# Ledger of designs, part 59: VH-VL binders against q9h9l3

Target 1, 176 residues: q9h9l3
Amino acid sequence: PRKMVAIDCEMVGTGPKGHVSSLARCSIVNYNGDVLYDEYILPPCHIVDYRTRWSGIRKQHMVNATPFKIARGQILKILTGKIVVGHAIHNDFKALQYFHPKSLTRDTSHIPPLNRKADCPENATMSLKHLTKKLLNRDIQVGKSGHSSVEDAQATMELYKLVEVEWEEHLARNPP

## First folded at step 21 (VH-VL)

Design y133
Fold by ESMFold2, look of step 22:
Structure y133 (fold): chain C 176 residues (1-176), chain A 123 residues (1-123), chain B 111 residues (1-111)
Amino acid sequence: as target 1 above (176 residues)
Amino acid sequence: QVQLVQSGAEVKKPGASVKVSCKASGYTFTSYFMHWVRQAPGQGLEWVGWINPYTGLEFYAQKFRGRVTMTRDTSISTAYMELSRLRSDDTAVYYCARSGTYYYDSGPRFDPWGRGTLVTVSS
Amino acid sequence: QAVLTQPPSVSGAPGQRVTISCTGSSSDIGLGYEVHWYQQLPGTAPKLLIYENSERPSGVPDRFSGSKSGTSASLAITGLQAEDEADYYCQSYDSSLEGWVFGGGTQLTVL
């Protein structure tokens, strides 16, 4: 049987006008929310915009950050062969420069039964903050110091568990 | 419209190096991965590695690590593959091929391919 | 050795259906990595034929189809035509090799 993990990443701005999103932190949790990985990651390009208000990444975090190529290897080793849960997870895989199998990918921003439980439009793209507030009665991403990728990964796993049985059965009947 | 134009055929002696170029046009060069694939005469396709033209970071097939270097020049939208310490069994057509960087763009598929560069290694 | 195993050759008469198998392992196709197919006409570069197991790019007729199950994938060609004579390669990602891998290729002969 396949094991399941949840991932969340924080990005900084690189490239022209800081508009390219590059990986600067990655957190992975297991099914019970225990942290399997949590590292600050040094992008291979010059950081133009730390995006600290949302990312929580500051210059001092980069001083001892794991270089991207090394961190990517560590992360992919954990993800290989696993069902990976995330929120808007395509952005995380793009930042990792990695194509995780679609059949092993679960995106809580696009699960109709989850939206239905939150009394949201079934096919709307819902934010992690809103789903967590409505379905878990918890506030995440609080304050102005940026998001926590550990907190966000844990919330993502808890949200998926609310629909896991139904959604896994749906996917078995309707393979991507 | 999207094109990959490769440098011309090369003849090299064993122990030398070769550098093959691949000039991209018709798309944003830094937004897609570039792969290199080789094909020995009468043989199948063999993946050599890829480069992210945005960062210059590369990932090579295990067989070629230590002998291959992939680089690029973004000012002329050109990727390069250099293979050193050439042996006669490095004789092959070397293709460049583009792939997307995530599923919502072109995804992991190789499209398009260059027409190939024949590299012949003989004494 | 090719990481993905394909039959070296397949043949069929015009109008017939042929299939080309692509067998991987628990570190590539068996882990869920998707399969892509390329057609290589004599003297030309490979051309994308099927991507992500079963998707057809624009301009590829629907008589070409792909599927995947377990550690194997299959390319099916119906209504065989003479112009289908080519070499066909499957491709996937292999986690143990940390890279992209191809099948050994299948030479399709019509007639």
Scores: ipSAE 0.763, ipTM 0.904, lowest interface PAE 1.4, mean pLDDT 92
Fold by OpenDDE, look of step 21:
Structure y133 (fold): chain C 176 residues (1-176), chain A 123 residues (1-123), chain B 111 residues (1-111)
Amino acid sequence: as target 1 above (176 residues)
Amino acid sequence: QVQLVQSGAEVKKPGASVKVSCKASGYTFTSYFMHWVRQAPGQGLEWVGWINPYTGLEFYAQKFRGRVTMTRDTSISTAYMELSRLRSDDTAVYYCARSGTYYYDSGPRFDPWGRGTLVTVSS
Amino acid sequence: QAVLTQPPSVSGAPGQRVTISCTGSSSDIGLGYEVHWYQQLPGTAPKLLIYENSERPSGVPDRFSGSKSGTSASLAITGLQAEDEADYYCQSYDSSLEGWVFGGGTQLTVL
């Protein structure tokens, strides 16, 4: 059986009016919630909007941030061969400019049994914050200091663990 | 319709440099990756590298690192591949090809391809 | 030279079924990365034929199909036609090389 990790990334705004999301922090945790990676990352483009309220990223965090290419290499080394769990994970992979195999990807924003457990429509896209509150009775992404990607990654892993057995069986019967 | 129009054939001497262009149209140039693939006469396809037209960030195959440079001009939706220190075995048709940024954006598959640019290296 | 292994040539008569294999390793196909197939008619640029193991782009006949298992992939062509004569390439991603890789190509001859 393959090892499982959860990933969460924080993005800043680049490009015209800061509408482009660029990777500025990445956190990876193992099955037990232990932090395997947590680094600030320097985008290759000029930052227009730190999106601090949501991202928690400030200008001071970029002073010693890891250059994108270097960080990408480090992250990919961790992810390679793993089952990667994330919430709306396509945003993280897009920011990483990386294509993880679909068969090894788990997106908690698109797991019908998880939504059902949370008394949500099975085909709806629910927020990580909502699912975490409903199923784990835990508040994340609170305050004005921005999100914690470590906290979000840990929550994502915990949510997946609730439906892991059922979902893995489903995927085994219905491989992507 | 999506099109990739490449520059014309090139003839170069060993040790020289060549710069091939690929002009994109029919889609948002900065929303897709641009790949370069070459094919020597009678041989198979060989991936050279890719560039993110938005950031200009590029990734090269190990074989070409230090000798290839990929750039872009977003104002004219054009990607460039420059290969330096040319050798006879660099003789090939060089293709540009588009891919998505993730599976929801046409994914990692290469589509479409340019018609190719023949680069001949001979003394 | 090619990382993925294909038979150099296959042949079949019109109407027959032919298969082209693509064998990878534990760092590419075997690691789970998707396989894509391209058709290259003589004197032309490659064209996407199959993507993500078994999906067909619009305009590709259903007599073309793809599959993947373990460290290998396969392209099947049923009802072989004269216009199918071409070179076929499989493609995947290799984590050890940190880049996309192609098979050596298979020349399909329609007898």
Scores: ipSAE 0.885, ipTM 0.939, lowest interface PAE 0.5, mean pLDDT 95

Design y136
Fold by OpenDDE, look of step 21:
Structure y136 (fold): chain C 176 residues (1-176), chain A 123 residues (1-123), chain B 111 residues (1-111)
Amino acid sequence: as target 1 above (176 residues)
Amino acid sequence: QVQLVQSGAEVKKPGASVKVSCKASGYTFTSYFMHWVRQAPGQGLEWVGWINPYTGLEFYAQKFRGRVTMTRDTSISTAYMELSRLRSDDTAVYYCARSGTYYYDSGPRFDPWGRGTLVTVSS
Amino acid sequence: QAVLTQPPSVSGAPGQRVTISCTGSSSDIGLGYEVHWYQQLPGTAPKLLIYENSNRPSGVPDRFSGSKSGTSASLAITGLQAEDEADYYCQSYDSSLEGFVFGGGTQLTVL
């Protein structure tokens, strides 16, 4: 049985008008919610918008941030061979410029049994915040200080654990 | 339609450098990765590396690190591969090829390919 | 030299079925990375033939099919035609090399 980890990344805005999302923080937790990785990351491009309200990233966090290529290497070492759980995880992998095998990827934003459990349409894309409130009775991403990627990763893992057995069986019968 | 137009054939001497270009059209240049793959005469395909045209970040196969430099000019949607300290065994057709940034766009597959640029290294 | 292993050549008569194997390791195909196949006609650039193990791009005949199991992948061609004579390459990703990898290529001859 493969080890399971959950990932959540925070992005800042780069490029024209800051419309491009660049990795600025990455958090990885294990099955029990223990933090395996949590680092601020320096994007390769000039930051136009810190998106602090959402990302929690501030200019001061970039002073000693880990350069992107170095951070990417560290993160990939952790993810390689693991089942990786995330919410809308394609954004995280895109920001990492990394391809994780589909068969080892779990996206909690696209798990019908999870949505059903939360009394949501099975094929709808629900937010992490909504699912966490409905199923875990916990408030995340509150306040003006921005999101906590550690908190979000932990919530993601806990949500997945609610449907893990059913979903893993489904995937076994229906490999991606 | 999506097209990759490469520069013409090159003839170089050992120790020299060569720079091949690949001009993209028909899609957003900065939204896809650009790969370089070479093929020696009568041999198979060998991945050289890739570049993110938006950030300029590049990743090379270990074999080519220190000798290859991939760059891009976004103003003209053109990617470049420069190989230095050329050897006879660098003689090959060099292809540029597009891939997605993740599975939602096109993933880690190469499509389309340029027509290739023959680089001949001989004394 | 190639990380993925393919037979150097296969042959078949028109109308026959041929298969091309692609064997990897625990750090590429065996790790779960998808396999893609390319067809290279003589004197031309490679063309995407199969993506993500078994999917056909538009324009590729259903005579071509792909599968993956364990550390290996396979390309099958049914109803072999003369125009199928070409080199075929499998491609994946190797985590240990942190890079894309190709098979050595298989030359298909139509007898």
Scores: ipSAE 0.882, ipTM 0.938, lowest interface PAE 0.6, mean pLDDT 95
Fold by ESMFold2, look of step 22:
Structure y136 (fold): chain C 176 residues (1-176), chain A 123 residues (1-123), chain B 111 residues (1-111)
Amino acid sequence: as target 1 above (176 residues)
Amino acid sequence: QVQLVQSGAEVKKPGASVKVSCKASGYTFTSYFMHWVRQAPGQGLEWVGWINPYTGLEFYAQKFRGRVTMTRDTSISTAYMELSRLRSDDTAVYYCARSGTYYYDSGPRFDPWGRGTLVTVSS
Amino acid sequence: QAVLTQPPSVSGAPGQRVTISCTGSSSDIGLGYEVHWYQQLPGTAPKLLIYENSNRPSGVPDRFSGSKSGTSASLAITGLQAEDEADYYCQSYDSSLEGFVFGGGTQLTVL
């Protein structure tokens, strides 16, 4: 049975000069790309810089946003016990202040077979946009209105499926 | 060179509060999580909670929620734990301990630990 | 009661091998959360001994080793020395408690 989800998060700037990255949106999709969770999240600190060009977050999104600690609880209940796929996923877990088991974590930014399929060096850290264009023939993160965490989570799951059989077998032989 | 220097021992009466400090040096204070762990005399280790010094966001073990407050001052690289409505069974050594924020760095292991702060609660 | 179960004490003669068990549940070790081990000498703070089930930090002798299987973990100490006399704690994360958890501790006596 399917026990796999993909996650992506968007951050805004808080703290002095807006340099602290704080969670403002989180999207989770299942194996088939169906949305399990997609909420705007109100950081516990004052937002200094929405970073809209990258985050897609605007002031209007924060009006009814879910407070961070409540959203975190909801998100962790979905993630618990599942294989979680993401791109540079450590940033998402850091923003959630949570360490998901390494044995249940898949990071599409650090999968050598995926890089090889994209004709990239196996040890390079490739962007989600680049891998998605090369391997799925899709453009994501288009324009300057920011990223969609739903779109990014869906792309991440599709990328993982390209190497899933090989990579799961590799991890079974080589536990992290 | 990495050090966690804690405030001195405290003696308190039941119902009072105590605030323990933990000053970090030898590393970038905001790049690691800070935990608090206590140990009653002759007893084991008990996790109290943690704070992200970068964001100021904190999480507490359910047992302490409502009585504990964790804060930090990034200008002096210092984390704080305050415990209120003290009882005699809060008598313990309170440790601060550092963990990574990221698996590829230090991850969720506690290293290093402070030397501990004895808090004694007695009438 | 401690969330993770350890024997209260173990003992061994110098040069011998001892093991210390750490048993959790389906909400902690059994869900895949890693196990870390700490050594606490009398009157001192705990010190990291093993992390992420089986990794040894720099400066820890290779006679200390760790393993994990199912809902349990184990710390092994070979070539037992007098300086190993200490309390040993396992630690993990528990999803039901939503927090980090310790074993009750094991007092190792070197005979």
Scores: ipSAE 0.749, ipTM 0.900, lowest interface PAE 1.4, mean pLDDT 92

Design y137
Fold by OpenDDE, look of step 21:
Structure y137 (fold): chain C 176 residues (1-176), chain A 123 residues (1-123), chain B 111 residues (1-111)
Amino acid sequence: as target 1 above (176 residues)
Amino acid sequence: QVQLVQSGAEVKKPGASVKVSCKASGYTFTSYFMHWVRQAPGQGLEWVGWINPYTGLEFYAQKFRGRVTMTRDTSISTAYMELSRLRSDDTAVYYCARSGTYYYDSGPRFDPWGRGTLVTVSS
Amino acid sequence: QAVLTQPPSVSGAPGQRVTISCTGSSSDIGLGYEVHWYQQLPGTAPKLLIYENSNRPSGVPDRFSGSKSGTSASLAITGLQAEDEADYYCQSYDSELEGWVFGGGTQLTVL
């Protein structure tokens, strides 16, 4: 069986009025929650909005940030061939300008058994914060200092573990 | 409708450079990737590289690194591919083709394609 | 030269069923990357025929179908028609080459 990793990315705003999301931090953890990657990343475009309240990214973090192209290479090396778990993971892959195979992707924002376990509508899109609180009794993304992508990646992995057996069986019967 | 209009045929000498253009219309130019694919006479398709029109960030096939440069002008929704140090085996029809940025944005499939630009390299 | 392997040619009579294979490796199709198919009529640019293994774009007849298993993919054409005579290319992504790759192309002749 393939190894499993969880990913979470923080984005800053670029483009007109900062409406374009650009990768500024990426964290990857293994099945046990150990950090495999955690780097600040320098977007290829001028940052208009750091979105610090949510992203936790500040201007000082960009001083020695890894250039996007270099970081992308490092990240893809880790992800290649792995089952990648994330929450609303399409945003992360889009920011990476990367197409991970659908068959190797697990999005915790779209797993009906996970929502059911949390007493949420199966077809609803629930936040990572809500699911983590409900199912793990843990508070994440607290305060005004911004999110921790490491913490979010770890939470995502833990949530997936709750439904891993059931969901993997489902996917085996119903491949994408 | 979505259209990709390419520049006309080119004839070049070995060692020269060629720059092919691809003008996009019918969609938001900066929301999709632009790919370049070439096809030598009687041969198959060969991927050259792609560019993000929004950032200008480009990725090239290993074979063309150091010789190809992809750029764009967002003001006129036009992508460019320049190939330098031309050789006879660079003779081909060069296509531009659009793809999405992720699966929800038409994904990695190439659609549509330009009509192609013939580049002939001969002494 | 092509990373993905296709038969150079296939043929069939009108109304018959033909299949075109596309064989990859553990770093492309075998790794799970999706396969796309393109039809290229003589003297024209390629046209998307199948995307993500088995999906048909609007306007593509249902007699065209795609499948993927292991390190290989297959394009099937039922009810073969004269207008189907063309070159067909499979496409995927190769993680080692860090780029998109095409098959060598298959020339389909309608007898």
Scores: ipSAE 0.896, ipTM 0.942, lowest interface PAE 0.5, mean pLDDT 95
Fold by ESMFold2, look of step 21:
Structure y137 (fold): chain C 176 residues (1-176), chain A 123 residues (1-123), chain B 111 residues (1-111)
Amino acid sequence: as target 1 above (176 residues)
Amino acid sequence: QVQLVQSGAEVKKPGASVKVSCKASGYTFTSYFMHWVRQAPGQGLEWVGWINPYTGLEFYAQKFRGRVTMTRDTSISTAYMELSRLRSDDTAVYYCARSGTYYYDSGPRFDPWGRGTLVTVSS
Amino acid sequence: QAVLTQPPSVSGAPGQRVTISCTGSSSDIGLGYEVHWYQQLPGTAPKLLIYENSNRPSGVPDRFSGSKSGTSASLAITGLQAEDEADYYCQSYDSELEGWVFGGGTQLTVL
């Protein structure tokens, strides 16, 4: 079977009025929650809105940040050939400008058995914060200093483990 | 209606350069990737590279690195491919083709394609 | 030399079923990257036929179907018609080449 990693990214605003989301931090953890990658990333466009309340990104983080094209290469080497777990993961891959195979992608924001365990509607889009509180008895994304992408990636992996056996068997019977 | 309109045919000598244009309409130019693909007479399709029109960042197939430059002008929704140090085996139809930026919006498939620009390199 | 391998030609009589294979490697199709198919009628640009292994765009008849297994993909055409005479290309992504790759193309002849 393929190895598994979890990813979480933080975005800043670029483009007119800061509406375009551009990658500014990426964290990757292995199955056991060990950090494989955690870097601040310099977007190739001017940052209009750091979105600090949610992203945790500040101007000082960009001073020594890895340029996007280099960081993308490093990240893709880690992701290639692996099952990648994330929460609303389509946003992460869009920010990376990369198409990871659907058959190797797991999105904890849209797994019906996971929602069922949380006593939520099976087809609802659930936040990472809500699922983590309900199912892991943990508070993440606390305070006004922004999210920790390492913490979020670790939580995402732990959530997936709760349904991993059931969901992997489901996907084997029902290929995307 | 989504449309890609390419520049007209070119005839060049070996050693020259050619610049082909691809004007997009009917969609937001900076929200999709633009690819270039060539086809020599009687031959198959060969991917040349792509550009992200939003950032201007480009990625080239290894075979063309050092000879190809992809650019764009967002004010007129136009992508460009320039190939330098032309050889006779660069004679081909050069297509532009659009792809999405993630699975929820067109995905990695090439749709639509331009009609192609014939570049002939001959002494 | 094309990265993905297709038979150079295939033929069939009207109404017949034909298949076109597309064989890649452990760095492209075998690594899980999806396969797309394009039809190129004589003198025209390629046109999307099948995307992400098996999906048909609107306007493509259901007699065209695609599948993928292991390092290979297959395009099937049932109820073969004269207007199906064209060149067919498969496409995927290759992680070692870091780019999009095509098959060499298959010329379909309707007898």
Scores: ipSAE 0.793, ipTM 0.909, lowest interface PAE 1.2, mean pLDDT 93

